# Miniprotein binders against q9bqp7, part 6

Target 1, 240 residues: q9bqp7
Amino acid sequence: VPQNWFPIFNPERSDKPNASDPSVPLKIPLQRNVIPSVTRVLQQTMTKQQVFLLERWKQRMILELGEDGFKEYTSNVFLQGKRFHEALESILSPQETLKERDENLLKSGYIESVQHILKDVSGVRALESAVQHETLNYIGLLDCVAEYQGKLCVIDWKTSEKPKPFIQSTFDNPLQVVAYMGAMNHDTNYSFQVQCGLIVVAYKDGSPAHPHFMDAELCSQYWTKWLLRLEEYTEKKKNQ
Key: E = the ipSAE of ESMFold2; O = the ipSAE of OpenDDE; V2 = 0.75 times the mean of E and O plus 0.25 times the DockQ between their complexes.

## First folded at step 18 (miniprotein)

Design Yc4 (at its last look DockQ between E and O 0.02; V2 from the best seeds 0.00; counts 0 for: pae E 13.2 > 1.5, pTM E .444 < .8, other shape alone 2.997 > 2.5, unsure alone 67.335 < 70, SAP 79.891 > 70, placed apart)
Fold by OpenDDE base, look of step 18:
Structure Yc4 (fold): chain B 240 residues (1-240), chain A 89 residues (1-89)
Amino acid sequence: as target 1 above (240 residues)
Amino acid sequence: SDELARLIQELKKYLRWLIKKGDPMFLEWLMMLIELLLELAEELGNPDLAQRAEELLEDIFELIEEGNPEQIRELAEEIERLLREIDSR
């Protein structure tokens, strides 16, 4: 049990999205401060087993591709991931619809992969927007807040070359999503709260993306795990 | 090589994006960037640069741990400086 328990949901905020869908999604800039990011907390609190698995994967890839081939592969994976997020921001942003959508950004297998999910996405409230949890002292940049199948979600977009049909196959992504939810729900820059999360795993080959929906109960379960990771991080920092 | 220079530039862009987004899923890519810097330092036969790259690795690990966007930026700027020193050579 976390020593410093804090609720993921804010009882002072209405669960009902205020009917004023902002015509423009929020895009709050990330403030430069000494506050750790969600990403940092998760990275610093990886288990020895997780680190070992990543290193083993890396070594296997180097054996398969060679060192230069692995460098090229990783650069390409990164570039594809970045372009995918830029394309999604452009698709989901009402204002960017007017900018010449680099047609090349939209012709990716990842964009094809998520088309069936995008059909169920509406009411976009935030895109690439910073969240801060003032009490728990962490920050993050969330990809999207929108309605998925009529439920307001923090949506996190991921790219993969391998099928991830189960939420358990998404590693710490559920923790990232609930961390963003908890921060958003207590960030004064936001007038609403979210109760659901969605992880979307997009595939390079254009095969249908896997949506991993997180209801309020599942979010609460992962929130407890997030709090434990945050405590571990905080304790490690005190000992440095 | 021109290919290595291009890779370095793409990795710099990626690092800046990672710094902005703070996505833990990209730790693998940050580690790869750092390893590339170390390899470059070793290839250049510059022990001071290798030591700086190792220090930057440690700093990245610490910064990944601390999540200070300012420190991550300073680190990114230092990596960019080191990469410029490599390119000037």
Scores: ipSAE 0.008, ipTM 0.248, lowest interface PAE 10.5, mean pLDDT 79
Fold by ESMFold2, look of step 18:
Structure Yc4 (fold): chain B 240 residues (1-240), chain A 89 residues (1-89)
Amino acid sequence: as target 1 above (240 residues)
Amino acid sequence: SDELARLIQELKKYLRWLIKKGDPMFLEWLMMLIELLLELAEELGNPDLAQRAEELLEDIFELIEEGNPEQIRELAEEIERLLREIDSR
């Protein structure tokens, strides 16, 4: 149980965007500072089992590909993810035009994979937008805030070459989503809040993406776990 | 009850896929399966399953350093046996 509990939802804020909200999705710029990012907190609080597993996987890949080959592999995975996010931002942005789109970005198995999800996405409110929780002292960069099947969600897009049909198989991604949600709900750059989350895992071969919807109750459960990870991070840095 | 039975069926499908692959990289999936077993054992009030799942977690931790696909396959088969016991009970 966290020693310093804080609510994920803001009772002073509506879960509906105001009529005065801009028609263009918000894109708050991320500014580098001393405040830790969500991904940094999660990386620094991995269990010994998680660290051991990742190190063994890394060593196997290096054995098969060589150190330079492994660096090229990881760089390619990063590039694929970056291009996927760029394509999604382009598709979901109302200011994007057909002549401004890179057709090669739009021609990927990952984009094909999410087509059935995108038809259920509407009312985009934010894309690639920074969030900050001033009270809990962390920052993040969320992928998307939009309605999914009528529910306003923080949406996180992931690429994978392997199946992820269970939310548990996404590991720390639910913590990432709720951390972004909590930050957004208490960030003065945003006039509304979000109570639901969505993790979308897209596949390189175009196979139908797996959506993992998180209702408010599930978000609250993961929020408690996020608070514990943030508390652990803070204690580790005090003792460094 | 029906939700638990459906979860067990999906875990069995995943375990069979892991056994066929024998890839050490799927050890993350094995860790997830054991965490689910612990949650199930606690929900069902079955401390014997919880203890066995914890022992398997420790065994997985030790086996990962060796990177032996056959040992990983043997562990996956043990997990499947435990899931079969849960399903019959």
Scores: ipSAE 0.000, ipTM 0.239, lowest interface PAE 13.2, mean pLDDT 75
ESMFold2 (binder alone), look of step 18: mean pLDDT 67; pTM 0.540

## First folded at step 19 (miniprotein)

Design Yc5 (at its last look DockQ between E and O 0.04; V2 from the best seeds 0.00; counts 0 for: pae E 10.0 > 1.5, SAP 74.588 > 70, placed apart)
Fold by OpenDDE base, look of step 19:
Structure Yc5 (fold): chain B 240 residues (1-240), chain A 89 residues (1-89)
Amino acid sequence: as target 1 above (240 residues)
Amino acid sequence: SDELARLIQLLKKYLRFLIEKGDPLLLLWLAMLIELLRELAEELGNPDLAQRAEELLEDIFELIEEGNPEQIRELAEEIERLLREIDSR
């Protein structure tokens, strides 16, 4: 049990989306601060086993591709991921629909992969927007807040070359999503709260993306795990 | 020189992304890119750069294990300094 329990949901905020469909999604800039990011907390609290698995994966990829091939692969994965997020932001932003969509950004297998998910996405409230949890002292940059199948979600878009049909195969992504949810729900820049999360795993080959929906109960379970990771991080930082 | 320039550009992008998004995978990717910088420095016969890259790798690995945001920022600044030094050469 976390020593410093804090609720994921804010009882002072209404679950009802105020009917003002914000004509424009919120895009709060991430301020560089001494406050740790969600991603940092997760990284610094990775188990030795997780680190080992990642390193072993790296070494295997180097063995298969060579060092230069792995460089190129890494660069491409990074670039593809970035372009995918930029393309999604452009697709989901009502205002950017008027700018000459770089048609090249939309021509990706990842964009093709998520098309069936995008059909169920509506009511975009935030895109690439910073969240801060003032009490728990962490920040993050969330990808998207929108309605998925009529449920308001924090949506996190991931790229993968391998199928990830199970939420457990997404590693710490569920923790990231609930961390963003908890921060947003208590960030004064947001007038609403989210109760659901969605991890979308997009595939390079254009095969249908896997949506991992997280209901309020599952979010609460992962929130407890997130709090434990945050406590571990805080303790490690005090001992340094 | 072209390969080094490409690597430097990639490092600059990763550093920006690390600072902006803070993705933990980015530190591993950063470590990889710094290892590549080390190897390239060795191939180029620049032992000083190779040694600095090795030191940065050690720092990155320490940060993966125990690093705080300030230390990551300091590391990012150090890498940015190194990259500027390489570009000035």
Scores: ipSAE 0.020, ipTM 0.333, lowest interface PAE 4.1, mean pLDDT 83
Fold by ESMFold2, look of step 19:
Structure Yc5 (fold): chain B 240 residues (1-240), chain A 89 residues (1-89)
Amino acid sequence: as target 1 above (240 residues)
Amino acid sequence: SDELARLIQLLKKYLRFLIEKGDPLLLLWLAMLIELLRELAEELGNPDLAQRAEELLEDIFELIEEGNPEQIRELAEEIERLLREIDSR
């Protein structure tokens, strides 16, 4: 039902590897500009139910830990997430033979959690790389583009202390993935495109991560939802 | 439990603000606290309390759209009665 529908895939692009594909993963720098990021769009278009659930979780944590304990907890969770992403970039980058790896970076329950997923990941084409949708005017920073079980995916890595066995438990994560896909598929910095997505939820205790694979049809369904969120964001900006 | 006691104090605080100010936006905060009460009731093995909390949630969401001060006051009094029952165990 978006008023300004736009396709997620680009028919003018090849989705197959070619002989000129780079042997080093792409890492396009994120440049500050006036157009909104995916995460800003999603944050500023949260539904009333999403706000309710987030605040309920926050109040439960404050009840358990106290206000100061909650602030320390959230800072620690953020740091652990940052180190998890840094470790994954190091593991997936062929250039890490040129840098001394930090062994403390690789010692994490989250890294243990994803080991069985990493065995199915190959052909890494981008790591921590900026994307821009020049027509729809939004930007993002995707985590990874690689093959998962032979299918080229935008892969989003998430940390969680509670199990997320179903894609519905990941809230807006599917929208993030498809927004990155759409942007990458229409970004002049990329010569290829991606038709699939993967959300990987890793756990602090090392329990096996849950992969959530998104084929092209499922991506198209979430793409429609992303377009609605982007329209909501644009309309709010007009009314400011 | 300590969590239940803290939740009761938060509920009492928000009920006083709701009654004094009559701001229907406080109904959203009240709903969040009642949902936490429902979850705690389930964890403590008290299905009667959990059911009462769920019924209160339905009432709160009905009032969020139609902020009627008299209905809000009556809901607040019902919640206060529930909190007194919980305090007496």
Scores: ipSAE 0.005, ipTM 0.333, lowest interface PAE 10.0, mean pLDDT 80
ESMFold2 (binder alone), look of step 19: mean pLDDT 79; pTM 0.773

Design Zp3 (at its last look DockQ between E and O 0.05; V2 from the best seeds 0.00; counts 0 for: pae O 11.4 > 1.5, pTM O .615 < .8, placed apart)
Fold by OpenDDE base, look of step 19:
Structure Zp3 (fold): chain B 240 residues (1-240), chain A 103 residues (1-103)
Amino acid sequence: as target 1 above (240 residues)
Amino acid sequence: SEELKELIEELKEYLKFLIEALKEKGDPELMLLLALLEWLIYELKQLAEELGNPELAEKAEELAKEIEKLIEELMKRGDPEVIRKAKELAEKIEELLKEIEER
């Protein structure tokens, strides 16, 4: 049991969307503060086994591709992920629908992959928006808050390409999602609460993306795991 | 045990990611997923030993060895055969998880 228990859901916030759905999704800028990001917490609290497996994989990839080939590969994966997120932000943003969409961004296999998911996405409330948990003292940048099949979700978009060099981008995704949910639910910049998460894995070949829906119960389970990771990070930082 | 339930849920989650990663040929996320599954299966083995279930521990050991072989094969070539074997392994893990849930 976490020593510093804090609820994922805020009992003071109504689950009802306030009738003032802002016509424009929230985009709160991430402030680079001394406050750890969700990603940093997860990275620094990887198990020895996870670190070992990552390093082993990295060494293998370097052996296969060479050091320069591995750098190029990693750069390409990062660039493709970035372009995919930019394209999604443009698609989901009401204001950018009018701007010259870089047609090249929209013609990606990843965008084709998520088309069936995007049909079920509505009521976009936040895009690329910073969240801060004031009490637990962590920050994050969430991809999207929207309704998926009528349920308000924190949505995290993932590209399944060639290796994401970081385990954290795949395995800790549920922890990342609930960390963002818990932060948003207690961030004073947000007037609403989220009870569900959604991880969408998009594919480069345009094959149908896979939605991993997280209900309130599953989110609560991962929230406990997130709190333990946050405590471990805090303890590790005190000992440094 | 609560620990066994948590481990099962983690295995189920990683299995989902494995299945999705198997849709793409040569996804190194697949190698990473296999490595994590190997680790989780070793934890399952240890837990099975602690619980006094030698049959489950033996099954876990066998699956871990199969994963190790798949990782080695993935290192050599993103071969369609590796994807086939990874699917077969996923099915075996699903069967093992069902057996654990029924106890």
Scores: ipSAE 0.000, ipTM 0.239, lowest interface PAE 11.4, mean pLDDT 79
Fold by ESMFold2, look of step 19:
Parts: structure tokens; sequence; C-alpha cells
Structure Zp3 (fold): chain B 240 residues (1-240), chain A 103 residues (1-103)
């Protein structure tokens, strides 16, 4: 149990947009400051099990590819993830200034993988947008806020080269979503709140992506785990 | 076979942790244990393919997909039905490990 509990939802906010909301999705710039990011907190508070699994995966990949092959592989995976997120932002944005230049990005296995998910996505409210929790003092950059099958969600897009979730990302994906959600719900740059989450795992070969929906009750459960990770991070920084 | 023996022992240990988590109802580490188990099952599939055992590789893939479904249900609901299904899955994995060791 966290010692400094804080609610994930804001009772003074509605999850229903009003007619005066902007027609263009929000894109709040991420500011580089001393406040830790969600991804930094999660990276610095990995459990011994997560570290063990990551090291085992690295060792296996190095045995298969060699040191230089592994470095090239990881660089390529990182680039593919960036391109995937850029393509999704272009697809979901009403501003199509990059449409012609994104043709190659729009015809990738990952984009094919999420097509059936995108058909159920509407009412996009934010894309690649910064969130800040002023009270708990953390920041993040969420991928998307939109309706999925009629429910407003914080949506997190993940890539996998094989049709299975990458185990490390599976650990922390729900925590990342609820951390973004909690920050957005208490961020003065946003006038509404979100009570649901969606994690979408897309596959390089174009196989249908797996959506993982998180209702408000599940989000509350993971919020408690996020608060514990944030407390652990704070204690590590205090003792350094 | 030495690599397979080591993987089987690791799978047995993780099954014990999963079973312990299931007794505590709503253990926050349940998703972590399922994800680690899924990883080990995919490693079993890889070894089965390297050993030229397509039957074992197919069984491992089927178990991995069951774990993926449990993870999906946990992300949606996190409810007691996941506990029941996880118990059934643990029994399937235990039976597979016994079958492998009897050979």
Amino acid sequence: as target 1 above (240 residues)
Amino acid sequence: SEELKELIEELKEYLKFLIEALKEKGDPELMLLLALLEWLIYELKQLAEELGNPELAEKAEELAKEIEKLIEELMKRGDPEVIRKAKELAEKIEELLKEIEER
C-alpha cells in the first residue's frame, strides 16, 4: 500500500466532451525539466525479475546475432517504433500535411496490424501530448486519447516483431497507461478526464493487433501499483 | 537436453510462484508471473523447434496463446474468473512437464 495515496480520477471533471472543444486534437509540448518522466520512473524501479528477464533476452539475442548484430537490431527496432507512432499520429490527425510523404509509413506491417482497431477509434482528443501531475510531480507523453468502441480511453500503442507481447513491456504497459491517465486528469491543460485505458499491441507481419481494454476499476487497481513505483523512485533519489 | 532440463526446472519454479499468487486472491504480481511464464513457454517452443519436435512446439504455442488470453482478461477485468482459468492452465503446464520428463 502507498503511504501517500492520491486519487486517479478527478470528480470535478466530466468524461464527456462539450461542443466547444477544439476540433484539432491536443498536442501539449513536452518540457525538459527536473521532474521525472513516467518511463524514467519505470526504468529505474524495475524489479529483479524484470532485470533478469531483460538480461536473459539480451544474452540470447547476442548469441544469435553477435554484438554488432544486436546493436543494429535494437537500433532498427527503435526506428520502427518511432515510425509507427509517427504514422499513427498522421492517420489520426485531421491535419494531413504529411499525407503524401507518409505513404511508405502508412503501408507497413504494423499499420496493417492495427487497421481493425482504428475502425473502432473515434473522437480523437489528444495525440502525442504531454501530461503533468503537479501534485505527484511526474510528467509523461501519452500517445493518444480517443474513444474506442464508444469509451474514451488513454490509448498506448506498442510494437512487437513477433505475435506475442514483449514481456518487459507487458509488465509496465498498464502502469504507463494509468500514470498518463492520472496526470491528465489533474493537468490544467486538459478540461476533461478519462477513466478507461487501451493497450494495443501491433505486429510487424501485419497480423491483427491485440487490444487490451482497461475499465475504471482495473485502472484504479494499477494506479495503486504505479504509486508504489513512484514512491520507490522517490526513495532512491533521496538516498543518492 | 541439458538446456531443456534447465528450462523445465525454471518452469516448475515459476509455476510454484503462480500457484502461490493465486491463493492470495488479487495478488498484484499475478500479471508479472503470467508474463514471465509466457516468456518461458515461448523459450520452450524455440527449443522444441531446434530439437526437431514439432508436436512439442505446437503444444507450447497453444499454451502461450492461453497465457496471452489470460493476460488480456486481466487487463480488462482483473477478476476472479482469471484465477480459475489460471489454475486450469497451471495444471495443463504441469501435465506437459511430467510428460516431457517421462520421456
Scores: ipSAE 0.005, ipTM 0.262, lowest interface PAE 9.9, mean pLDDT 77
ESMFold2 (binder alone), look of step 19: mean pLDDT 75; pTM 0.711

## First folded at step 21 (miniprotein)

Design Z1 (at its last look DockQ between E and O 0.55; V2 from the best seeds 0.00; counts 0 for: pae E 13.7 > 1.5, pTM O .678 < .8, SAP 83.243 > 70)
Fold by OpenDDE base, look of step 21:
Structure Z1 (fold): chain B 240 residues (1-240), chain A 89 residues (1-89)
Amino acid sequence: as target 1 above (240 residues)
Amino acid sequence: SDKLARLIQLLKEYLEFLIEKGDPELLFWLAMLIMLLRKLAEKLGNPDLAQRAEELLEDIFELIEEGDPEQIEELAEEIERLLREIDSR
C-alpha cells in the first residue's frame, strides 16, 4: 500500500465538459523544471527483472540482425515513431491549426494500422499537452485526450513491430497513462477529468492496431502501482 | 559525411522524443544509436568522438542498470553538447 495515497480521480471535477470548452485542443507547453517527469520516474524505478528482459531482448535482436543491422533497425524504429506521433497530431488537430500537412507523414503502415481506431476517436480536448500534479510533484506530456467510443480517455500512441495483444505486454505504458490521468485530473489548467485510458499499439505493416482500453477500475489498479513507483523514486532521491 | 550528419540529426530528434515521450525502451535504442555513432567516428578517423561515444554508452548502460532518468536528462544534455560540438565543425 502506498504511504502517500492520493486519488486518481478528482471528486470536485465533473465528467461532463463545460459547454464552454474551446473547440481547439489544449496544447500546454511542458515547463522543464526540477520536477521529475512520469517517464523519469518510471525509468528510475524499473525492476531488475524488467532490465534483464530488455537486455535479453537487445541481445536477441543483435543476434538476429547483427550489430549494424540492429543499429539501423533502432534508428528506423525511432524515426518512424516520431513521424507517427507528428502525423497523429496533424490528423487530430483542427483544420484551422493544421500547418501544411506533409502528405508524406501520412504515408506509413502505422497510420494505416490506426485508421480503425481513429474512426472511434472524437472530441479531441488536448494534444501534446503538459500535465502537472502539484501535490505529488511530477509532470508529463500526454499525447492525446479524446473520446474513444464515447468515453473520454487519455490516449497514448505506441509503435511496435511485434504484436502486443495484451496490456501486460506494454510494460510500464499503463502506468504512464494513469500517471497522466491523475496529473490532468488535478492540474488547474484543465477544467475536466478523465476516467479511462487507452493504449494504442500501431504496427509497421499496417495490420490493425491493438487498442488496450483501461476502464476506471483498471486505471485505479495501475494508479496504485504508479504511486508505489513514485514513492520508490522519491526515496531513492532522498538517499542520494 | 552525409551519413554522420544524418545520424546526428536522428540523435537530436531521438533525444527530443526521449525527453518528451520517455519510454524506457528508448534508452536501449539510444544506446544503439550511440554505438552507431562510435562506429562511424572510428571509420571517419575521429578517435575523440569515438571515445566520447564510448563514455556515453557506459553512462547509458549504468543508467539502464541503475535506472536513474535524471542521469538520462544529464546524459541527454551531454549528448546535445556533443552534437552541437560536432555540428560546429
Scores: ipSAE 0.018, ipTM 0.371, lowest interface PAE 5.8, mean pLDDT 80
Fold by ESMFold2, look of step 21:
Structure Z1 (fold): chain B 240 residues (1-240), chain A 89 residues (1-89)
Amino acid sequence: as target 1 above (240 residues)
Amino acid sequence: SDKLARLIQLLKEYLEFLIEKGDPELLFWLAMLIMLLRKLAEKLGNPDLAQRAEELLEDIFELIEEGDPEQIEELAEEIERLLREIDSR
């Protein structure tokens, strides 16, 4: 149980966006500063066992693949993730600038994988947009805020070639989503709030992506877990 | 030389993506790319570059362990400085 509980929702904000809100999705610039990011907090509160497992996995990859195989693997993972996010921003943006210039961004197994999800996504309110929780003192960069099957969600896009439990754990993904949600709901750059989350796992071979919907109750449960991780991070900083 | 130039370009693109997203997995992938740089420097007979890559690798693992925000910015500046030095030589 966290010592310094704080609500995820802001009672001063509407659940529904105003019809007069801008049609172009928000893209608040990320400003680098001393305030910790969501991903930094999650990384720094990994258990000692998780750190050891990741080190062992790294060593196994180097031994299994060799230098050239390791370089090819890391290059492929990095570029595919980057291209996937760029393609999604282009697809979901009303301006379609990347879609016109880089048709090859759309030719990806990951993009094929999410097509059935994208047809249920509408009302895009934010893309690749910074959030800050001024009271709890953390920042993040969320992927997307849009309606999914009629419910306004913070949406997080993930790629997967095959299961990698400690690197792409769904347990940390829900914490990331609710941390962004809580920050956005208390960020003066945003005039509305969001009560639902969606994690979409896309596959390289084009197999149908798996959506993981989080209603307000589930988000509140994960919010408590996020507060514990943030509290743990803050305590570590006090001892430095 | 061609392999070094491609690795430098990949590092520049990856550093930009890491700063944008800050995902802990991306820090582990950065470490993997720096390991490739060190090994390539050894193959090319450039011990100064190999030593700089080793120092960066130690900094990345320390950042993974403690996660100080000021050290993230310092690491990014150090990597960018190294990449500029390689380009000018």
Scores: ipSAE 0.000, ipTM 0.157, lowest interface PAE 13.7, mean pLDDT 74
ESMFold2 (binder alone), look of step 21: mean pLDDT 80; pTM 0.783

Design Z2 (at its last look DockQ between E and O 0.02; V2 from the best seeds 0.00; counts 0 for: pae E 17.1 > 1.5, pTM O .701 < .8, placed apart)
Fold by ESMFold2, look of step 21:
Structure Z2 (fold): chain B 240 residues (1-240), chain A 89 residues (1-89)
Amino acid sequence: as target 1 above (240 residues)
Amino acid sequence: SDKLARLIQLLKEYLEFLIEKGDPYLLMWLAMLIQLLRRLAEKLGNPDLAQRAEELLEDIYELIEEGDPEQIEELAEEIERLLREIDSR
């Protein structure tokens, strides 16, 4: 168990948004500070096994593509992921109009891949929005908060290529989701909270994206693992 | 049922590939196929199969997070048992 346990849910907060809230999704700007981000915490606390598996994958890709080919491949994957998130933000925002650049992104395989998921998404409450946990001292930038099949979720969008290993670590996806959830539930910029998470993996070739739903019980289990990673990060920085 | 039969065949072929390669990164693809099995089980009105698929998904994610190669083979064997049960009706 973590030494400094803290609850993921806020008992003083309703899971239903206030009726006086504006109709547009929240987009809280990210403030630069010294407080670590969720992704930095997870990256700096990877296990030896995770590091070994990632290095083995890198070595196989370099053998297949060459060093320069691997660099180009990973750069293109990161760019496609960034454009995917930008396109989703445009699609899910009810007040924004499509631009010519965004229209070209709508033709991507990743956008085709998520179409069947987007049909079940409604009530978008936040898009590309910063969260901060003031007590536990971490920040993040969540992708989306919306209802999925009637359940209010923190939704995290991921890209993947098949059948080859992907370059981004996916081992920590549920920890990332619950970390955002815990931060949002205790962030005064938000008047509501969420109990569920959703991870959506989109595919480059347009194959149907796959959702992974996380109910409150599963989120609580991963929250404990997140707290351990955060404690590990804090201890490593003290000894450094 | 035709979609179920195709998914079962894909799972059998992928499990052989996963065991042969022994690469934990391939577990993400396996998770996707098991998620498709869960969705199909729900559509076909088989809640017991859907529950078993959900349990397998939790096991797959834990293996992805921890990266224990020995447990990958054990997981593959459990999935093969499930597929044989589905074929038996």
Scores: ipSAE 0.000, ipTM 0.097, lowest interface PAE 17.1, mean pLDDT 74
Fold by OpenDDE base, look of step 21:
Structure Z2 (fold): chain B 240 residues (1-240), chain A 89 residues (1-89)
Amino acid sequence: as target 1 above (240 residues)
Amino acid sequence: SDKLARLIQLLKEYLEFLIEKGDPYLLMWLAMLIQLLRRLAEKLGNPDLAQRAEELLEDIYELIEEGDPEQIEELAEEIERLLREIDSR
């Protein structure tokens, strides 16, 4: 049990979207501060087992691709991931804010992969927007807040070359999502609350993306795990 | 230690990759390796190296969130500089 328990959901916020659909998604800039990011907390609190699994994966990839091939692979994965997020932001942004859609950004297997998910996405409230949890003292940049199949979600877009049909295969992504949810639900910059998360794993070959929907119960379970990771991080920083 | 030498080698290999293509997953891996370097530095009683590794971790984590290719190149250069300093000791 976390020593510093804090709720993921804010009882003071209504689940009802205030009827003013903001015509424009929120894009709060991330302020660089002494406050740790969600990503930093997760990375610094990786278990020895997680580190070992990642190292094993790397060694396997180097064996398969060679060192140069692995370099190229990793670089391409990053670039493709960045371009994918940029393309998604462009797609999900209102038409009036769309700078000239680089049509080249839209021509990717990853964009093809998520098309069936995008059909179920509506009511975009935030894109590439910073969240801060003032009490728990962490920040993050969330990809998207939107309705998925009529449920308001924090949506996290991920790229993968390998199928990830199970949420357990998404590593610490569920923790990232609930961390963003908890921060947003207690961030004064946001007037609404999210109760659901969605991890979308897009595939390079254009095969249908896997949506990993997280209901309020599953979010609460991962939230407890997140709090434990945050406590571990805080303890490590006090001992440094 | 053989472990430190291996880690340094892995970091060198990753730096070459970072400079060319800047991957978030690569940055995450780099962060993991630098974290291991920090832990090894602490175990070896090298607080200066541990502190430099912590500073690099902070830079990497910022880059994972907002990573500009130019900033990744700067980070790669900084890590390369650190590795050269370690190899010279």
Scores: ipSAE 0.016, ipTM 0.404, lowest interface PAE 5.7, mean pLDDT 81
ESMFold2 (binder alone), look of step 21: mean pLDDT 77; pTM 0.744

